VHH binders against o75319. Designs and how they scored, part 82

Target 1, 181 residues: o75319
Amino acid sequence: GNHIPERWKDYLPVGQRMPGTRFIAFKVPLQKSFEKKLAPEECFSPLDLFNKIREQNEELGLIIDLTYTQRYYKPEDLPETVPYLKIFTVGHQVPDDETIFKFKHAVNGFLKENKDNDKLIGVHCTHGLNRTGYLICRYLIDVEGVRPDDAIELFNRCRGHCLERQNYIEDLQNGPIRKNW

## First folded at step 7 (VHH)

Design m13f (framework vhh_etentamig_d1)
Fold by ESMFold2-Fast, scan of step 7:
Structure m13f (fold): chain B 181 residues (1-181), chain A 120 residues (1-120)
Amino acid sequence: as target 1 above (181 residues)
Amino acid sequence: EVQLLESGGGLVQPGGSLRLSCAASGFTFSRYWMSWVRQAPGKGPEWVSFISKYGGSTYYADSVKGRFTISRDNSKNTLYLQMNSLRAEDTAVYYCAKSGIYTPHAFDIRGQGTLVTVSS
């Protein structure tokens, strides 16, 4: 229903661009129907997302939505100029190889098509933390050759919240590199 | 061949200002993130600042945030570091470095650097 996600208010709406990358992470935007349950300073609609990114002198070129639901906002709530990709990702467990491959393929495709601009890939799950942080860090480790602890530290600093799920952290630090592309 | 030529260093009193420049050649400057890195006498290199391809994103080490400003002019293939409120601990050789997609901890020092000495 019209339920605010558990703990959603506890997280910053939008992080900062991760330096040296095209990634920016944020929590799920909530469409106008949710605003009746929120104080004005708590609102974070799709419009609010784009305003906050513009305030950082950045521009979104792609949104990757990792939530396992469509109830929070609709693609139609986004500007027509920004592609939207849904990758249904179940929480709690480390994302499977198929999910990791879909994420890597989407990022690589965006970078190839946007080599001549500086537009960002916006990634979110419900809180913009665990699934979001895992997939961004997994990309940096597997594709960009970043050391796991460096990827995690960079994500934590830029998101403004530390990755919480120990199984995700353990997989990033000690798991195998996935050759999914 | 990547060439980076740093300039603008010198002797300055505490609280003073300097503007460093880095002239880049041998690669398509506008397609790379750029960094400033410094190395104090007897110490390892320390990352100072990052700037995105077109200047839309800037990042700073906590030790310099609010005092230093990184900028770039892609039409001149030049990177800048405006240093204000300089402190004795800012004394170092300053280098610019071409950055990959992710390189906060991985930098390749190619130039001779420019020496900044802040007299106590």
Scores: ipSAE 0.000, ipTM 0.143, lowest interface PAE 16.2, mean pLDDT 86

Design m13g (framework vhh_etentamig_d1)
Fold by ESMFold2-Fast, scan of step 7:
Order: C-alpha cells, then structure tokens, then sequence
Structure m13g (fold): chain B 181 residues (1-181), chain A 119 residues (1-119)
C-alpha cells in the first residue's frame, strides 16, 4: 500500500556529508503516489532528495537502499548518473556478515571507480537511522580504522538524529571487526 | 553532439490544447531524465516538468499541474508535452532539456518552440 512508514515524518529528510568520508544518510524517498497523504512541506520524493543534496553543494554517485521492500519508489527510474544498489536488510537484527560484506564491497568498488570526483554514497533504510547508521559505522570502524565511539558520534551529528537501537550500538562498540577480505 | 529540436508550438485560444515534441539526438536518450522549461517574454526561465528514464515518475510545476502531461517514446528518441486548458500565462518559448542530475541547472540546446495563448 501507500501507507506512510511509521514515524517517517519524525526524521529529517537528509543529513549532511560525514566529513572525511563520501557518505551521506537520508530517510527513504516516497514516490508521487504517497504525496496525497503528505502536506507540501512533508514531501520527500526522489526529486526532493536530489534537490536537497544539490542545496548542500553535493552530488550523489550511488544510492544504497537497505529497506526490505520495493514499495516506496522505483529505482529503475533514477537518473543514469546515480547507480542504485539494493541490499535487503532486516530491520531489528544486527546485519549478518553477508550483508556487511556486500555493503563494504559496494563502497570499496564505488571509491575505486570515483577517485577523480567527489560524488557521494547515499545510504538509506526507512528512517535513514538504525540500519543505515550501523552499516556506515561498521564500514568506518572495520575498513577505515575509526574508533567506534567516534564513528557513532560523527554519524549522529551529521544525520541530525542519534542511533536508537541498543543492539546495533553494542555491536559497534564491543563486537568483533568483520574481516571480509 | 547533443541536439534537441523542439516543435509543435503555435497560436491557440484560451482553453485550447497543443502537443509539443522534442526530437533528441547525439546521446543515449533512454538513459536520461528529460525536462520541459519555458521562458515567457521579459521573464526568466521557469521549470515546467520532469520525466524519469522510462516514464514511471513525472513531476510538474504547480502552475501546470493537472493541465499538462509529460511523456516520452524511447524507441523514437522523442519527448512530448501535452498541454490542455491553456491560459494566457502559459505564453512562452518552450525548451526541452537533458537532465544529468535532477535539481541541477538546466542547459537549453535548441531554439525552443513558441506557444502563444490569446484570442
């Protein structure tokens, strides 16, 4: 259906680029069919996403969609310059090693292919918070060697909302590094 | 060489209809979002509509919403704008544009097609 995700309106549409990285996080864009259930100021379509990124003087080079559904927008209709990757990620459990590996591989591949530009990797789940924050922080910790608390603080500050799921936070702080190389 | 050739403009009475066409060449048309932009005499350019690569998503300026329909035929490399219930305020030169990144500044490649709405 065209039901708005629970608490979707409670979150800022788009965060800021995480300094020193190519990451930007946002909540799921909603296609035109959802607009009848939203006030004009609440709308956040795929076009609104690109407009908000441009307003920050940034440009997307990849979208990674972590939702476990295809109902929110049609990725095949995104601009050709913005590749789309779907990683089906269950919302309550810490992502498994296969999911973490797929995310890391996608990020590493993008960075290798985009050395000559400053385009961003846009990451979203439903709220752009828990699954999104976990996988971005997991990448920074495991691949970039960032301290867990520093990664979490950076994500929270740039997203404008703090990671909410305690099991995700606990895994980031005290869990093992996932070595998938 | 990117080429965009607009056609279909003309004089029409208020309440009338026109269909504009844009023939695209020099790039892979089916890989790009496309846009219609208009410029009224003595005014700056105004965005009218966007269409996604395969037509699954369309967006309209509030001034034309419900009256204009954007569409495309990727097999013919052609963009269309069906304009219904035309008003004097729709009088403008209409340009089509290749959209590399939605929300970015648009470049006009053709001469446009003039639409005049008057008695």
Amino acid sequence: as target 1 above (181 residues)
Amino acid sequence: EVQLLESGGGLVQPGGSLRLSCAASGFTFSRYWMSWVRQAPGKGPEWVSFISKYGGSTYYADSVKGRFTISRDNSKNTLYLQMNSLRAEDTAVYYCAKVTYPGSQLDYRGQGTLVTVSS
Scores: ipSAE 0.017, ipTM 0.450, lowest interface PAE 7.8, mean pLDDT 89

Design m13h (framework vhh_etentamig_d1)
Fold by ESMFold2-Fast, scan of step 7:
Structure m13h (fold): chain B 181 residues (1-181), chain A 119 residues (1-119)
Amino acid sequence: as target 1 above (181 residues)
Amino acid sequence: EVQLLESGGGLVQPGGSLRLSCAASGFTFSRYWMSWVRQAPGKGPEWVSFISKYGGSTYYADSVKGRFTISRDNSKNTLYLQMNSLRAEDTAVYYCAKPYLGSTYMDVRGQGTLVTVSS
C-alpha cells in the first residue's frame, strides 16, 4: 500500500556528507503515489533526493537501500547513472554478519572503482537512522579503525538525529570487530 | 606521490599556544577534506579535527573544542592547526591527514610533529 512509514515525517530527509568519508545518509524516498498523504513541504521523492544532494554541491555514485521492502520506490525511479544496491536488512535486530559483509564489500568495491572522483555512497533504511547508522559506523570501526564513540558522534552530527536503538549502540561500542571481510 | 609534511611542534608550557603546519603535495589539495589526528605515547590515534575542501565547515573532537582552530590555504597547499590553552593531555605526535576515501581516520599521514606540553 501507500501508507507512510511510522514516524517518517519526524526525520530530516537528507543529512550532510560525513567529513573524511564518502557517506551520506537519508530517509527512504517515497514514490509519487505516497504524495496524496503528504503536504507539499513533506514530499521526498527520488527526484527530491537528488535535488537536495545537488543543493549541497554533492553527487551520488551509489545508493544502498537497507529496507526490508520494495514498496516505497522502484529502482527505475532513480537516474540510470547511479547504481542501486538492495541489502534486505531486518529493522529491530543488530544486522547479521552476512549483511555486514555485503555492506563492507559494496563500499570497498565502490571506493576502489571511484578513486578518481568524489562521488558519494548514499545509504538509507526507512528513517535513515538505525540500520543506516549502524552499518556506516560498523564499516568505520571495523575497516577504518575509527573509535566507536567517534564514529557514532560523527554520524549523529551529520545525519541531524542520534542513533536510537540501544542494542545497535551497545554492539558498536562493546561488540566484537567483524574481521576477515 | 602523495606527501604530507608536518611542522611547528615543540615543547610548550601549559596554557601556551602552538601553530602546526602541513605542506601537502602529490595530489589536488583543494579537492579533499583534510584532518588532524594525534597519537599520545602508549595510546592509539585520536581524531582531532576536520576541515571541508574550501574551509566552509570545520569539526572538532570534544576534547579540543574552543581551544583549537583548523584552517587551510588552498593557494599554498597548506593545512594549519592553531592550538591555544594547551594542556598536558594534548601531548602527542600530531599528524596531518588526507582521509583515505571512505576513512574517517586517515591512512595517508605524514611523519608527524611532536607536541610536548610540560613545565
Scores: ipSAE 0.005, ipTM 0.183, lowest interface PAE 13.2, mean pLDDT 85

Design m14 (framework vhh_h_nbbcii10_fgla)
Fold by ESMFold2-Fast, scan of step 7:
Structure m14 (fold): chain B 181 residues (1-181), chain A 125 residues (1-125)
Amino acid sequence: as target 1 above (181 residues)
Amino acid sequence: QVQLVESGGGLVQPGGSLRLSCAASGFTFSKYRSYFLGWFRQAPGQGLEAVAAIYSRGGSTYYADSVKGRFTISRDNSKNTLYLQMNSLRAEDTAVYYCAAGLPYSTKFSGYDYWGQGTLVTVSS
């Protein structure tokens, strides 16, 4: 079905670019078939995503989709020139080391290939908050050496919403640094 | 174990046609991943030239000016195979043809992570 994800309307569509990084976080875009269940001001399609990024004077160079489903939008709804990577990530539990490794590999590869531009890495799960915030913060901590509380504060401020899952926050603050780069 | 294997090359007369195939193994052409799939060629004594490219998710295709209107790139995701249909071949098309695949997380200078071994196309009467 075309059921709107639970609490999806509670979250801002797109955050701000995280200063000093190439990351921008957003909630899952919903394809046109969902618009019949949304007021005009609630719509957030793939087209709306790119319009909102452009309104911030930013440009997407990669989208990383962390949802465990493809029902919300199709990769075909995105511009063909923007790389898309699907990492099927289960919600509620802290992402496993394989998922963390895939995310880090994708980010590092993008950054290496895009040294001569300022294009952004767009990351989303369903709400663009818990899985999204965890993996972005995990990258900043493990790869860039950012202090956990600073990474979390930066993400929360730029996303416009605070990470909600205590187990994710606890792992970021007190968990081991993953050597899976 | 990721491999790209080209086939279909050979000797053909000017004005003739050939279809090149590139079979991928160890990874899947998928609508859930963006792949830049392309054909390159290297003529005797010359550098590598981009010939054609196709995006994995849509119908967008790109062609070098020298082959536009004569060559057609296509893919069959169910067979993990990339094709290059070459029509109206000219002596100048004589080259080793390579297929290549690029991933969103490519660390390669060209953006292509995987390359085939090449297949020779000779256009001669």
Scores: ipSAE 0.000, ipTM 0.217, lowest interface PAE 11.1, mean pLDDT 84

Design m14b (framework vhh_h_nbbcii10_fgla)
Fold by ESMFold2-Fast, scan of step 7:
Structure m14b (fold): chain B 181 residues (1-181), chain A 125 residues (1-125)
Amino acid sequence: as target 1 above (181 residues)
Amino acid sequence: QVQLVESGGGLVQPGGSLRLSCAASGFTFSKYRSYFLGWFRQAPGQGLEAVAAIYSRGGSTYYADSVKGRFTISRDNSKNTLYLQMNSLRAEDTAVYYCAAPWGSYKTLPEYNYWGQGTLVTVSS
C-alpha cells in the first residue's frame, strides 16, 4: 500500500543524537512510491534519512526498525554499509519482555563491536515516538541506571516530540525493572 | 530460504551436561553481515524464553540470568553450526530448545520467524 501513515506528516523526520548515548530516533522513511502524495518538503526517503544525519555531522552504524510492516520501505533501499535489524512490534501495547530483551542485546552487541568509533544506533517505528521512545528509555533505565523521568525528558527533548501513550509512560515510571541478561 | 536443524537433545540426570547443535543452511555465518544467532526454550506450560545469543560480527555473547555461568554459546563458521554447551543441568532446564537465526535482520533475509524444529531436553532421574 501507498497510503501515508496517519499523522506521519505531523512529526519531525529526524531527532538529534541523545547526548551521553549512541541513540538517534526518527520516523519511518517512505520509499519513492509514496512521494506522489507528498510535497517536496514533506519527502523523507531512506536517502533523505542518511542525508539529514550527515547534516548533523553524525554517522549511522545500525538501524533498528520496530514497525510491524515492511510496506513503507525495503531494507535493500538502505546503504549496504549499515546493518539493519527488524524487531516486529505491535503498536499501542507495551512491548513484551522478549522484545525488550532483543532490543537490549542488539544495542549491547553494537556497542561492544563499535568501541573504537562514535557511530549511532538509529531507532524508528512509524512515528519514531511511542515504541521507539519506550525501548530507548527502557534501555537507559534498566541498563544505564537513568531515572525514568530523566530518560523520558532526554528522549522528548532530542526527538522534538513528547511520548504520547500513557500506558508506555506509566510502565517506564512505575513498572518493574526488566533485568539485563 | 533459511533452514535450521537442531540436534543433541535427550534425557540427562540433574548435574549432567548436554551439547546442542544447530546446523544452518540458506545463509552463512559471516562477519560482513550483522544479526544475532541464539537459543530459546519453551518449558512445559510456560512461554518462550531467550537463553543465549551470539552477535554475528564480533562474537559477543549474552545469557539469561537463569543459565549464566552454566551454559556457553559458540559457533563454528567453517561448519556453519551454532552450539549450546549446557552444564550443571537442573530439572527446570527441561524444555524444547529452539535455534533462531537470523534473530536480528540482514537486508536480504526475512527475520523474526526463522526457527528450527526444536530439540527436547529432559532433565530428570
Scores: ipSAE 0.000, ipTM 0.174, lowest interface PAE 15.1, mean pLDDT 82

Design m14c (framework vhh_h_nbbcii10_fgla)
Fold by ESMFold2-Fast, scan of step 7:
Structure m14c (fold): chain B 181 residues (1-181), chain A 123 residues (1-123)
Amino acid sequence: as target 1 above (181 residues)
Amino acid sequence: QVQLVESGGGLVQPGGSLRLSCAASGFTFSKYRSYFLGWFRQAPGQGLEAVAAIYSRGGSTYYADSVKGRFTISRDNSKNTLYLQMNSLRAEDTAVYYCAAQIYPGHSTFDYWGQGTLVTVSS
């Protein structure tokens, strides 16, 4: 309820585009009501997100929100030209096959509709790290045939933080490929 | 000082082949260091397009859909050189081809770029 998420300040707001992909990862933006609890340099609103992506000479075409809450910002705070998709995920356990399928379906739909541009798929959970990194890497491994260690390293470099959850890393490296499409 | 120098561009007829080379200096290719190397192109009147990339450690490769099955990216760490083998060339492949490197972790784009080499596909 109106509290800054635990450890949220410990993470960089926005990573960089993952080369050879359409993905960019970031931590959850916080609406203006949270700014009274933040120093000016700590603020990361939906507007700040778009400003930081523009500073990288990139453009968002889709936001996928993996948080289990709707309290941090409202979809109405986003430009109307940028589609918003909510996939409710609970932290700690590896996402189930239904969640993985929904993510893959959303990504494939975006790519099919955006063949004529270079717009990015923005993905976030609370910290933009564990659930976010898992689903992006899972897509790269299962759909694009990327080696698991290469996918993880690419995500870690571009996010600026390493995946922290050992069960997620183990599943990506040694788990079965999901063909639930 | 990091420098990338492309070579191998030229005129080729449709269906032909070319191999582009990119000689790197100021840093060493190594399977033990993390970096990306890639090829980009810019056709007349068009924007910059990513063509292919290779990751240093595992050797994973990435290709634009327009070139999959026709182009192959590779590297020779002993020669500090990146290659792009282009087969079954089409008129739409006509462009200036740029070699690029992302050497420093955490940067938002490829850090270093060559000057480009022109590839013209016409009969």
Scores: ipSAE 0.000, ipTM 0.181, lowest interface PAE 16.1, mean pLDDT 84

Design m14d (framework vhh_h_nbbcii10_fgla)
Fold by ESMFold2-Fast, scan of step 7:
Structure m14d (fold): chain B 181 residues (1-181), chain A 124 residues (1-124)
Amino acid sequence: as target 1 above (181 residues)
Amino acid sequence: QVQLVESGGGLVQPGGSLRLSCAASGFTFSKYRSYFLGWFRQAPGQGLEAVAAIYSRGGSTYYADSVKGRFTISRDNSKNTLYLQMNSLRAEDTAVYYCAKSYTFGPLQSHDYWGQGTLVTVSS
């Protein structure tokens, strides 16, 4: 369906690059068929995403789509030069270890292949907040050795919205490090 | 059509306070529009720094680490005016302060509209 996701309009389209990392988080872009339900200033298409990233003087090198659907936009709506990775991630529950490892593998592969440039890894779920924030913070904690509270604060500040799901926050602060990668 | 006009700048002593105002015309502050209203500053010979912002939906506020606890951003939707209350001013706060309407709280190139700026000088 062409229904706007619940609360989608309440969130900033795109955050800022997280300093010291290659991550930038955003909410799901919506293809043209959704624009009939949006005011001009509410539109956030795949084209709008790339324009907003460019306006920040940044460049996307990879998009990781964490939504459990393909109804919002198609990979074909993205430039052919930007890799697109789909990781189907169920909302509400903490992502499982397989999902975490797929995310870590994709990030590490991108960084290895892009060490000579400064291109960003764009990560989104529906709101670019809970699943997105969890997986980015999980990567920073497990791979980069960042303290959980520091990772969460950095994500919240740069996204412009705080992680909402208490189970995600608790897992990041008190859960085990996922080492099987 | 869209204009943002800053006022309230001037010379203050270290430890003093100032309140900056930004009067908006050509658009209205709305709880249903997705944008930031913010304050940015540029000190002599330095780049542009984001200082404080308020998100149009819900009114969440954001601050640079350098001003947290000292500056407070607020808006009056009925007067279509944005404010920056600056307390405990330091010499390092000396800058031209710009009001901006932006789709993100980010770099210079992310801003939709800018005011002409108002100079704040903290003498020490």
Scores: ipSAE 0.000, ipTM 0.129, lowest interface PAE 17.2, mean pLDDT 84

Design m14e (framework vhh_h_nbbcii10_fgla)
Fold by ESMFold2-Fast, scan of step 7:
Structure m14e (fold): chain B 181 residues (1-181), chain A 124 residues (1-124)
Amino acid sequence: as target 1 above (181 residues)
Amino acid sequence: QVQLVESGGGLVQPGGSLRLSCAASGFTFSKYRSYFLGWFRQAPGQGLEAVAAIYSRGGSTYYADSVKGRFTISRDNSKNTLYLQMNSLRAEDTAVYYCAAVGYPRTSLYADYWGQGTLVTVSS
């Protein structure tokens, strides 16, 4: 299917690296078949993602795809040397503990294997905002001990858009720390 | 040891065509499928613009909006050469054209291989 996701055009393609972390967030790249429904300035393919990361003088070492679909692009559209991890995450609900654990494990494994470089962990859902922001902030709070409000502010500033989903914000601010990592 | 050499630039009238070539030495395109191969250009007074790219693993191609439908990127592994076929040329296509091979995995942004550039001038 080549249906453009709702509101996808409303969001910046790629945020800035979150200072003090290895995270960078972006909206889902769309493969070539979607481009016939996009104006030139709206295109954001897997190759466009790579170009925008290079423009920031950054390098991706891992992509974590949180979408609950495989229709937007194929892993084969990415450089074969950049690891790709799919964590199927349902929208609207706060991610469950298994999803949170998988995300934390992937991040910690990457950091352990990449302590000798400065490569980034790219995280995206459809808009690169709610599921993406939740899991990044949850990691910072639970694993790195960042205060919830500080994690949310850092994500919002670097993504260029504020977390919109109130149940996610509520869970980050007042929910339990998941000591599953 | 690793070198990219562009050729095929020159003066052409609006509506004309040119084919740029980029010959690689010191490495082979087909052996290193992780290499991202592309054409970039810099027009007078402007920044560097990505024009066209091919990712060797999947064969996926990218084209800048300004050149879609007019330019075609291709590769000949037997000749270790990357091409850019440029049709329906316009005055705004006037630029120095660079070929580039971006290594994947990259150890840093600075591990790119670039050619020296070839000038394309489109004027009457």
Scores: ipSAE 0.000, ipTM 0.142, lowest interface PAE 14.6, mean pLDDT 83

Design m14f (framework vhh_h_nbbcii10_fgla)
Fold by ESMFold2-Fast, scan of step 7:
Structure m14f (fold): chain B 181 residues (1-181), chain A 124 residues (1-124)
Amino acid sequence: as target 1 above (181 residues)
Amino acid sequence: QVQLVESGGGLVQPGGSLRLSCAASGFTFSKYRSYFLGWFRQAPGQGLEAVAAIYSRGGSTYYADSVKGRFTISRDNSKNTLYLQMNSLRAEDTAVYYCATFSHPGYKQTYDYWGQGTLVTVSS
């Protein structure tokens, strides 16, 4: 497909690095075929993503793609030097334990192999907000011991948009710590 | 007033065992309140890592993959003490081990306490 995702234009392309972490969140990049439906200032391709990260004096070491589709861009559209991980997640519902565990293991593996550098883990879903914010906050709470309200506030501030889905917020604030951490 | 005091750390050879204890004062363990009791560790030059936790109400236990099957967390509410039984110790288990209580996610400010840490060194 060639249709722009609903509300995609409402969100900033890339947030800022979350201080004290290796995370940076962004909305889904859109490959060249989508550009004919976008004004120049609305374009956000995979190339635009890397340019915006570089403008912040940061470097991506891993991209975790949480979308349930491959239609927006292909892994081949990314630099060969940046690992890409696909974790298929369905929107609207809180990610299941299998998804949470896959995310945690990917992050832990990256951090273990990147102790000697400061490269970032880039995480995105369609808007880089709800699924993205949930999984990043879930990691910070369950693995790093960050307090839920602090994790959510940090994500919201750095992403430039607040988590919107109340069921995600409720799970982060009042749900149990997940078993495999 | 609230203190968590760890003990039982020391030097042990690879393959050996140690049991860590965490005595709580000014805070009473209770199955009627929602919080976690857990162990965290920090190796030299590394960040803080969660090792094991036990849920206050149900007794459910959680372990890092690196220690699963080797470490066992338990508590004795009558002694107000948390334990970590560490078996089959490896050089990579060398760290300062911290006892902590941390809130069930909705109650962070009520139960978040940390001990001073106890050093565990695993070497031949």
Scores: ipSAE 0.000, ipTM 0.093, lowest interface PAE 20.0, mean pLDDT 83

Design m14g (framework vhh_h_nbbcii10_fgla)
Fold by ESMFold2-Fast, scan of step 7:
Structure m14g (fold): chain B 181 residues (1-181), chain A 124 residues (1-124)
Amino acid sequence: as target 1 above (181 residues)
Amino acid sequence: QVQLVESGGGLVQPGGSLRLSCAASGFTFSKYRSYFLGWFRQAPGQGLEAVAAIYSRGGSTYYADSVKGRFTISRDNSKNTLYLQMNSLRAEDTAVYYCAALTPKYGSWSGDYWGQGTLVTVSS
């Protein structure tokens, strides 16, 4: 089948809920066509995602897909009860202001509609690390007033992997605040 | 039983000051490694807004732009109590103020443990 994303096997499938937030980060789930190149213990399908989150006694209320492709899985592979939002985000470069604002508005809208429950916002890119960690940390810094280093530490701890892209880290620590209201 | 109980709210004139307290019972700030201890508020007809926080790691404090320079968050681990000192109060600070304790075991934008809220009214 289709090629497995580069280094995808190097990352844990799902992190832990980020305490004080509704965020949980994970790497991209892969549909059945990719399983031909994976050992059974390496598989991470949309179903595996939901099972792993349930094992943590958590429930997804929204998935935000930051990949710049739709080849890894289709929204119809997800339960009908979980909303899916696609925000096309190019890897390697810091996300632009339009992407940042789309992410913030999606998060704010979810929180407004879900104030009476404890459901999570699941965020992923290919590895669930750089684009994912950047946008979650950017939200915490710009909207919630969290200090950049604390946002990064929280994300790194809960994801189980540290942000790797130095330009993303630099922008979070020293870049301008992008306000959403 | 885990509880957070707020006190110190009331009616105050613009430019005045109030100190809110949040007494925790059923857990200790140090024992449960509360990742985040903070104050949130909800003004009439508005959504929930994060106001101030102390993170257990390093004791870093954070403030919403709307309150920066006017409000001070602090904690006393020996009394298991969180405080919010509010100075130079404005009419737009009128809200129900909630204490929240957010732990590594739970997490939530809405908070793992929330108080019932205390009303602060800034009016002449």
Scores: ipSAE 0.000, ipTM 0.127, lowest interface PAE 17.8, mean pLDDT 82

Design m14h (framework vhh_h_nbbcii10_fgla)
Fold by ESMFold2-Fast, scan of step 7:
Structure m14h (fold): chain B 181 residues (1-181), chain A 124 residues (1-124)
Amino acid sequence: as target 1 above (181 residues)
Amino acid sequence: QVQLVESGGGLVQPGGSLRLSCAASGFTFSKYRSYFLGWFRQAPGQGLEAVAAIYSRGGSTYYADSVKGRFTISRDNSKNTLYLQMNSLRAEDTAVYYCAAHSYIGKPTQFDYWGQGTLVTVSS
């Protein structure tokens, strides 16, 4: 069983910073043990992540890992200077209110501590798309007052892939606002 | 081995005050890496409501609108204890209060932990 996640190769490794925000989304980095199953141009390790973000003239200040597993990479593979937050989320289901609360408070805490710099909040699940896009858009809608369709469009454009799960899109467009709580 | 134990709940009259404590064992609040510490509550027959949180090394604090101005979250890293000071208590504050932590401890032993809860009854 140690295998590349299903459809992981189908997605761009890292998106662009979402303008007007501190968010950048990416797919899960894979530790060195996965590289034998990948062509050189397909590799995306924790080191590759930081190199690609630096190439965009950006810097990570926080990584939020939304996967329900610890098998893809270890937090110790990340630079000591970048905080790492794990929020265990199950795929397919819209994240529950407690998960949304944790995400919002992590983001708010980072922004308050980092008001004097321009460091980014990196968010990923397995593909950096559905759970990642949901929580980022939920934050923009509930906390920043962004219109749902505008939040979704901004995420899709910057990630380079459109949110795929209809239940997530439906909740963002028509679901209740979760105001921090 | 990781435990969160709440204390300080009880019966109080409307307008009264209580201070809840959450003692952590098996990990420390000041560990480098990400952590989130908060207080949640659940009234009988209702869902969980997040009421207060403290995040990151800087100790930024956040409050639900229903408790803003009345409740204060704080921590003492030397005692490894989280507090919730509850003032101007109202009947609608009656609930079981839970301490929660999300933290990275060890390699790669990440976890989400919840306390057993402490009952707060605001009796009119």
Scores: ipSAE 0.000, ipTM 0.184, lowest interface PAE 14.6, mean pLDDT 82

